Miniprotein binders against q9zu90. Designs and how they scored, part 34

Target 1, 292 residues: q9zu90
Amino acid sequence: MKTELEEEEEEEWRSVHEVLLIVLPYLHSLFELLSMIRVSRSLRDAIRDETALWTKLVIEPPLSSRLTDDILSEFSSKSAGKLKTLILRQCLMVTNKGLRRVVDANPLITKIIVPGCSGLTPEGIMECVESLSKNNHKLETLHINGVNGFTKQHLSALYTYLSSEGTIDLEVCPKCDEVRMIPSCSRESCNQKQRKCRGCWLCIPRCAECAVCLVGSDTESQEAACGNDDVLCLECWLVLPKCRFCNKPYCTNHSSRRHEIAITDAASRPSFECEACYYRAGTNPYEVDYQI
Key: E = the ipSAE of ESMFold2; O = the ipSAE of OpenDDE; V2 = 0.75 times the mean of E and O plus 0.25 times the DockQ between their complexes.

## First folded at step 13 (miniprotein)

Design n6 (at its last look DockQ between E and O 0.76; V2 from the best seeds 0.67)
Fold by ESMFold2, look of step 13:
Structure n6 (fold): chain B 292 residues (1-292), chain A 100 residues (1-100)
Amino acid sequence: as target 1 above (292 residues)
Amino acid sequence: TDQEEINDYMQEANELQDEGNYELAVLMFFLALFRSREHNDKTMVAQIYNRLATLFSQLGEHEFAEWWYQFALDVATELGDQETFQDVRDELERIESQHE
């Protein structure tokens, strides 16, 4: 009983499935997927059946703070052994055992990116990479900054398991001879001349936000709220939100340390106090009267 | 233009949400979100986070709504966006007071 007009109107309507196919390639993180699963059974079933979504598992804040080894195993099982990219950012409760279970179940993994996962060790990473190599498989990317204790011997051994163009985010620092992350520098003068800023964060002063080096007479640095003598280039300092008392900003990586100020007045702008100013104001539990 | 495209997605998503078509509304919000990220439009990103939070609140998904509100609050604070910050704060307090 359809007419020509009704057929044209149906052609103009987008189905949920048509729009879903447009959205799927852009999904950023596991949280976005989990959110869509909660909307309806139809979306849950469509996402479950789309196995391409489960070849990449990205877990980062805020979800990363809840991720245990068992939860990681549960989420990774949805890939049905087809996982290729594993990204875990700041997953403090994941251990060597939890990572090994995922790697053993997913022999096709080519990218392991685990920054800030302090529960991992060089031994745990080596075991995972060795396990992946058993089937003549070549790992393409290994980002392990934040795992303490890597040596030159570890680094050399790890490269034997990677593809010829494979990358590890640690290397031997030419200044201190330790295995460290060597940030890139976007300054054009560093690219156009002999690069003197190749070195780790301990050897080369750098902007905590953008990593440009702060050596030479043409660089000005500003103190950050982050601590550990972290500094910022002027460009980053100007655009980052500032503590209302000391006018120092956090870099983006430390922005969660802000103490936000409650607002009851719609005319007020959002503001925060850095930890140093927050604890100095009011009843600091560590303040002691030494005048006795 | 790209800005008009994003605004059209947002208007359609809001209309769908009002009609109770949450499946298509959430997909249109995500499409607007990804386009906004491509153009580094953090103001729009914060507004979309807030809309997603209200959508999940309407669905009764209290925990997901709180997480989306927290994302919106973080971006609004970074930008100094007072209107978004206040809207998000009011909704988060409402959910906390109603949830046992």
Scores: ipSAE 0.554, ipTM 0.864, lowest interface PAE 1.1, mean pLDDT 80
Fold by OpenDDE base, look of step 13:
Structure n6 (fold): chain B 292 residues (1-292), chain A 100 residues (1-100)
Amino acid sequence: as target 1 above (292 residues)
Amino acid sequence: TDQEEINDYMQEANELQDEGNYELAVLMFFLALFRSREHNDKTMVAQIYNRLATLFSQLGEHEFAEWWYQFALDVATELGDQETFQDVRDELERIESQHE
């Protein structure tokens, strides 16, 4: 017998609209929102009419590969000019023109996060920041790691519009003097302002999973299947799933590259094949030249 | 308890799905999902992703079903949980057989 309180709580949750209002603030991505829209016309209409839901737009895989400037404009228009947060992860087809169109339509944007959007340029970002800086508005967060071509001059110009340290995820690397992301180090001994491991990912070897520095003779590093000379600390390497053939893991950010192997044996653990092994399947998979 | 709350949402979602109330079912699955993520219960997250894949398959939303299935598979692979992985694979086979 459910208690009267449990029955009352269940009755309070019987309205689709009421439950929807509770769920909506916790949505992680546009994909989850689109999933709800596909369930029914009623949910679609309810979501469409709630402009407050569209104040944060998060586009990440698997939608990133399909996002064009026109589609981006369509979704951003649903905010009715009240967009505050724009997050575009790995949106390769988004151009400067597409981003500028969103920014011009939404002058109240305070957070732009566009990691891996290789179709954008420093000049395109600058134009957006300049546009948002009109009428005493300030952008609070600008993450542009993965947009290639940033110079010190671009960074300096951005800081004329952005008043706070830490707004931009790019810095001048103290090791190579290039504009790069400077990861934090999760190692307790490195948690000092003047840490010796302060440097970009090219200057300081880091775990691709936890960003711990791999500086020193006692730091064992393991190769990842991610390519690009990605390495893992031993702790992360031990817990990550490994390719059945080469025993290399992907980091969490590249986990989507796993090619799932059909379990032929009910006793076998879930396993995957990495892209490199999958494409090599025509050749002897055991000739992993451990080129040191 | 947090686990009790997740289980309650899952039970209600399953009952609603069986009744054909897909609107409330999907919302209850999302409530369960958010709580499971908050508590870092990856096993429950994988199960919920699989249930969502099933739900969207029943609705004829095959593309969304495939995406949710892939999410379930990714989490199951990360966990190395053979039971969860097999459940996810069995559901995929069921979904694929409905498309033929």
Scores: ipSAE 0.736, ipTM 0.911, lowest interface PAE 0.6, mean pLDDT 86
ESMFold2 (binder alone), look of step 13: mean pLDDT 77; pTM 0.712

Design n7 (at its last look DockQ between E and O 0.61; V2 from the best seeds 0.00; counts 0 for: pae E 1.6 > 1.5, pTM E .799 < .8, SAP 72.18 > 70)
Fold by OpenDDE base, look of step 13:
Structure n7 (fold): chain B 292 residues (1-292), chain A 93 residues (1-93)
Amino acid sequence: as target 1 above (292 residues)
Amino acid sequence: TDQERINDYMQEANELQDEGNYELAVLMFFLALFISREHNDKTMVAQIYNRLATLFSQLGEHELAEWWYQFALDVATELGDQETFQDVRDELE
């Protein structure tokens, strides 16, 4: 016999709208939201009408490659000017004009996270920050790693609008004096204020997976399938899935590049083919010198 | 327990899906997904991704189904869990 409370809880869960209101705050990305919208017209209408849901906009792969300035404007407009968090990961087609349009329409934005958005420029970011800094509003988080062309002068100018040094994910690298992201080091011995491994990813070799520095004499690095001279520490290399043919792993950030191999044999471990091996096999399967 | 809640949501979602109530089914899958993510239960996350793929396939949303399936495969591959991978496959057949 279900207790009256269990029956009441079950009855409470019978309303699509009620359950929707519980689910919506926990959505991680626009992709999940769009997935829900595609289930039914009723869900679509309910989601569209809930302006509170649109206070955080997260666009990441696979949607990033399809995001234009106009599409961005369309989704950001659903917040009715109440957008607080804008996260655009690797949105290559977003321009300064597109970002500015969102910022101008949403003066309460406190977090802008646009890693890998190479269509943006330092000047475009500056204009957005300046706009948001009007009327005693302050941007709290600005992650702009992957926006190319930042100089010390740009950073200095940004800091005039921003209250804390921790707001921006870019710093002046103490090793090369260039504006770069300086990753934290996960190694306990490196957790000192003036860690020797403090430097950008070009100056300090780091594991692409865990960001541990590979500066120590005892740190063997392994090549990743990611390209771009990405390296892995031994610990991460051991646990990451490896290409069936070349035995190179992708880091988690580049896992989407895996070509999954349909394993017909139930006894076989899930395996993938890296892009390099895949394209080599596609052109001439016999020329693939799978030398490890 | 959180595990019991996940199981309950999954069971309910499956029943709702079988009944053709895709709206509540998808919401229950997402509830299960959120708890699973909070606990870093990647196995359950992969299973839920696969269930979502199946659900969207049944709705005729083939592109969306494929994306969810790829997410399931990616997580399963990361885990190296044959059972999870097989479960994902068996549900697509």
Scores: ipSAE 0.721, ipTM 0.895, lowest interface PAE 0.6, mean pLDDT 86
Fold by ESMFold2, look of step 13:
Structure n7 (fold): chain B 292 residues (1-292), chain A 93 residues (1-93)
Amino acid sequence: as target 1 above (292 residues)
Amino acid sequence: TDQERINDYMQEANELQDEGNYELAVLMFFLALFISREHNDKTMVAQIYNRLATLFSQLGEHELAEWWYQFALDVATELGDQETFQDVRDELE
């Protein structure tokens, strides 16, 4: 017979465990899992015991920079061969060998999403797809932008293993005939004109924030602080924070390059200087000193 | 109804955090976070990141708290939200 205190503790844990089971299908990234396992021993143990968590493995910045082939194998082993979705964003230390090891141990994978994993090659990707095609299994999603060296021949070969158009996030650009990612454009005039703006980032000028095309004499663009001739549509320019000196914004992806400016009025919005202005405009800390 | 769900989860999480029930509080914050992300409500996302950072600071997990504070700061800076920016800067110190 349990005591009243033990019954209260078990009821509280049942409530926590019930909510955990509701949260589990929506856990997205390794950082979220790492955060939760540090809350308590009981939560860590419950997460460790739930193998269903490991059918989807997502590793993103900032932790992606620390992911080696061995660490990847360790985390994927928690799925006990049941992994279905593998998402690695900007995992520069993952190699063809590391990816192949995970794929070979997890024959049920239907989604591989590896943007910016520059340590992978087209040949390594093809080997993984070939391995997964065994036993009448077909990969449903393959996102490989940022893996260098894909050719038309590689795409053709990959589609012999894949059954549906749109499985791969690269295609042949109609403007330059190179294998590239072709951004979508939500501009209504392009939809009505059967998307005359189809082309890769190098062929079609586009907003660095929202990817709408900026072709034609009737479109307006503004310089971004990001460099490399990056531009923004007027709509994105209007809402993005601007450098207080040159009035150019960073797109969201480059916002870490801001040099934040101390504020003295609590009602004021935060402000920043872009890198170019920071090193020119005298807000550099080497130009501010207190005389002793 | 999703906005009502977010508000309910946040209220429950804040009360649980104040009571020291960090296990359930963190789960309620994540529920609110997932719904807020689906609706692209970046103001709410920044508030949830800040509450998570405070929760981990209260647990003594200072490295995690710094990461969550930085996430909250990044979103607040993107939005120009002075109030959230100052709250996060005060906690980071």
Scores: ipSAE 0.445, ipTM 0.799, lowest interface PAE 1.6, mean pLDDT 79
ESMFold2 (binder alone), look of step 13: mean pLDDT 75; pTM 0.689

Design n8 (at its last look DockQ between E and O 0.48; V2 from the best seeds 0.00; counts 0 for: SAP 74.749 > 70)
Fold by OpenDDE base, look of step 13:
Structure n8 (fold): chain B 292 residues (1-292), chain A 100 residues (1-100)
Amino acid sequence: as target 1 above (292 residues)
Amino acid sequence: TDQERINDYMQEANELQDEGNYELAVLMFFLALFISREHNDKTMVAQIYNRLATLFSQLGEHELAIWWYAFALDVATELGDQETFQDVRDELERIESQHE
């Protein structure tokens, strides 16, 4: 990565198009691409005409909430059937029909990542995988955490098409025997084969930020503002911004829930109000008179 | 150095923006952004997000500007960068007042 950028920087950029070709591979999301398209007609036309750029489609917040099946189809069609990577994060309006349409139009997809896409079903995913498995093609990555309703039978069926370990981000939890995501543990002592902390998020308490296990008497956990009983390890808790009123932080994944407070005092650090405090009309939760 | 490269891109982007060359300006901001992300320079990332927001505001792309400002605010809040936070808030208030 560094070497290619360094080699290209030594050349005097002669045209907008030349610089554009350098920038495009490094875009993180569709939002950045759409932003660039809105700058000028020239950039829009240049981007539209470069089909190779559309081999990876990444849709994440804040665009996720606005993504329909039709819009998804429109953007995926720009690849001219050469889409390889499809990443849809929290796209609640995308349906099985929408995903299938993309897959049918792009038989060379090797990576599907659809976390939090609650409009999808196990059956819809299965149909897509089956479609992609035709003509000796294989899907290499399937992340489906947040698609509800997966059973052991669904997982078993998926593995008939997907031969590689680690292709799917779901597995059978050894603690509860349910199909769940089993996070890795960053704790060095837990990196052993058959770690005791191997379990889903429901069975093993974990830091919502770094996924370290919070098992044992020596593990301090702090509450997060995220809800759902999310907890943080002390290390993550210390570095995350905290609500001005309740001193609870959001994890990075839920940072968008922060309500920024315009501080009138120039000496005050930027702060936010969590959703729970924001909707609590005027009651300072700390005005609990701790009558000692 | 990577820091020198970031600074060079930022300077060039600002000059291009002042000249009304928004196409090259935005590309230079993105180049600076990519290097900044690789180095986990959150301060520079926040600044670039703010610059992008301003650029889109100048282009009349108010919705995009609001989102880029929101990204800048999120990073600024994480860092406790009051200057960046206030600059972004002032600009957001200006944009919001024009749409009311």
Scores: ipSAE 0.693, ipTM 0.894, lowest interface PAE 0.6, mean pLDDT 85
Fold by ESMFold2, look of step 13:
Structure n8 (fold): chain B 292 residues (1-292), chain A 100 residues (1-100)
Amino acid sequence: as target 1 above (292 residues)
Amino acid sequence: TDQERINDYMQEANELQDEGNYELAVLMFFLALFISREHNDKTMVAQIYNRLATLFSQLGEHELAIWWYAFALDVATELGDQETFQDVRDELERIESQHE
């Protein structure tokens, strides 16, 4: 049931190029761009020729596992030197050389966010930041959690190039004096009770799922299936999927370790066994065991 | 409201998809996705990922469809939403069966 106004509105919204112009400012990840270029030649051509779209390059799992230095260089070249924001999450195959190549080609970068890129080193990061600092350019954000080996000396040197305190997602832990990530606590009551829960994961017990602190006699913790003495706050424990035998959940980060049980009855809810219960099934723990 | 806008974009995307106007359909899905991300509505994000996967499967872009299903599974796992997880897994198996 259409009126004349509704028909005109449909024609306005049917224009591919008109809607594309509305969508373009909101693209967040490279995969979205890659998907759109596969829809039609018209979208591919419109996107390829618009270099402003490539000022923000975001690569995340699952795409991260396929990203090499050469592919990274290829994608970043579409910005024609105008890249401002580079976000690489868990890109294990990217090396110091690959990152440096992108940085050298894009002197206007203000944000580098590379969590979990274990192929990078503190020295490689330092070289990139030094390169960007030329000609009075200031890097505004540097997130490097998951790059091993940062020292206080590295942090001190980095801050000679950076705009302000808080630019780097690592800092010196006030509890152990080591360079660590200090998680934000989302527990509302912490500010009201003035608890001092600022500290790294090693110094402050926290929920493995939501990072709220579990310090003080008025907080409780629940056992997770993850091992390594990981614990959960009650709220996360209640909502996470649980092993059908021991009723312990994995946190989201360890959800890939679930041994999912095949669905033979469409009316049944799927379930899983944790590694410990799966390993123990059908065996005596004091005998040789060939199960995983 | 933004929820009404999301629902309108999703409805329009379905109509465009039925017409074979895949260019506009995918863009309307992305509009819904961006609003859902702004509100951190992970449940809606997973649903939109699943819809995008279905659209790319209809386009014959099976590799892209598999990746969009993988994104939907990732969010469903994070939420602990076993029903959505299984629904997406079933769709993925169906595509692999037809492709083979």
Scores: ipSAE 0.514, ipTM 0.849, lowest interface PAE 1.3, mean pLDDT 79
ESMFold2 (binder alone), look of step 13: mean pLDDT 78; pTM 0.726

## First folded at step 15 (miniprotein)

Design o1 (at its last look DockQ between E and O 0.76; V2 from the best seeds 0.74)
Fold by OpenDDE base, look of step 15:
Structure o1 (fold): chain B 292 residues (1-292), chain A 100 residues (1-100)
Amino acid sequence: as target 1 above (292 residues)
Amino acid sequence: TDQERINDYMQEANELQDEGNYELAVLMFFLALFISREHNDKTMVAQIYNRLATLFSQLGEHEFAIYWYQLALDVATELGDQETIQDVRDELERIESQHE
């Protein structure tokens, strides 16, 4: 039996505005915010008037493909110069000019995360960082993985403006001497600064699922259906769903490539067919030597 | 418990949606979503995405409905939840067929 007080509290919580104020701080992306705006005029007006909400701008798929410099400017302007966090994931149409416009309008930005924004260049990023470094302001986080063309010189120049080594997600790979992201290793024994497995994805084989290094005599790797030479550690391979025909699993990141087989039999475990097997459906799928 | 809270929010959201109170319904779904994400309850996340998609479909916001269904599909695919995958695909096909 809910106490009368709990019922009254539950009734009092039925103000749209009250619940909105609770929800707003926890919104994950612009997509979620825009979704709320589409529900009603009342919510739209309430959100529009809350300038504090616009201090963090997160644009990720599926909206990323539609984000232009002008649209980005429009949304960033809602912060009234108080934008602190800018996250743009896979925003292919965003240019250096677009990013610079946002940065110039928002000198208090402390976090820029732009993975996969292929329209950006190292020079464009540098100009933004330089702009933000004026008036003793410092950028705290710069994630630029997926922006192509970074050199050691670019990184060195960035570090002149950025005080901490942990600010940038790119490093010089100790194995190939190229500027790359160096993944962490999930193996406890590898959690040291001078780990043998310190290297980029190209230099150090890693499990596509858990990012554990597959370096050493005792590390068995299994092929994934993902292609691109993706490999899995044995532990991840054992637990991942496997293609019905080739017994290869997809990693979680590529799970969308599964062609689900409508199993008519309720007792059969859901099985999928990998893309490779699916397109081979004209050839006897059993001719593939199942190396278990 | 957090699970109880999620369930309560989901129930309330569904009731509100049935009553046509879409404003409160969406907010309650988001409250449930936040707790579910915090607990990494991907199953519940997928369900909430699906419910949100349905809600937006009812509002005539077909583009947003499609996006929410896609999110649901992505999570359900990650989980291997065949039932949810099929349900979402059916709904996507339905929406696409109505707007052709």
Scores: ipSAE 0.793, ipTM 0.952, lowest interface PAE 0.5, mean pLDDT 87
Fold by ESMFold2, look of step 15:
Structure o1 (fold): chain B 292 residues (1-292), chain A 100 residues (1-100)
Amino acid sequence: as target 1 above (292 residues)
Amino acid sequence: TDQERINDYMQEANELQDEGNYELAVLMFFLALFISREHNDKTMVAQIYNRLATLFSQLGEHEFAIYWYQLALDVATELGDQETIQDVRDELERIESQHE
């Protein structure tokens, strides 16, 4: 039988603050954190008061499209110099100067992950790594795929500052000798038989979905709807949704190109047409002859 | 089990949202979200994104609602979930028409 005091104690353990402390270590991005501060003044004040939560800054779509150097500086300043992890995904408006300002203000950074930040250059990245290497500090992670212009000389120079092999997500491709991302291959026959599948996307034919290599007589593949001669391994092909007409699937990355068929009945199976089939004569809506 | 925990958090979050206790509702949705991410349950992730979008719409935080709907749409598109795609597009149109 619950008393009024016992009910108040149950409400106290359900306290917003107590649950917030459980949630915050698992937040994925700044967007999620900002969303919470918009819910109420109570959440905003609790988050502001939890300074340990500002050691990680993750900015990705959709927020990444609006992130300027000044906005980046604004949010990073909340870390009060204690930022350890900086993840910027596809932040096209961030420049070398913006990144350098964050790095200079946060000497404890151990992880920099900036995929698709095409406003950055190898030289800008080098300056940031050099700055962080002072006082025996070393980066644990540097992911820079999508930053244009990295050369073998850049990689060599970066590794003079870094503590371990594998810190950087780019390598010299053994097939073309260019600095590239080298996808891993999960196919056990490659690992067990030492197949020669190490190479970049340009040098090794791979499944557009899972990146397993498609070389050798024991690999089966099917054409994807994605174009550019993209293919899928049989396993991915079997499970991906297929075009209603040509039976070709898109990989997940190109799934937005599906022309979804309107649901006319709730029991109907979902279906789509690929771009090629959608624009074939008789299915193109811009060539439909409407009455009125 | 983790599936039971997800279901419990979602049920509690929905009840709290109906009562207007948005603070605790959003936190329960995030608890369900983190378990769903651990299991790579993208169907549940899309559902939770959609519920969060609705919550922010009810708060009058329409820009955040749009961003949560965009996240739901991205995952639903990845999955080929036409029902969710249509539902999200209908809600985005509703938000646009209410604020012009």
Scores: ipSAE 0.673, ipTM 0.902, lowest interface PAE 0.9, mean pLDDT 82
ESMFold2 (binder alone), look of step 15: mean pLDDT 81; pTM 0.764

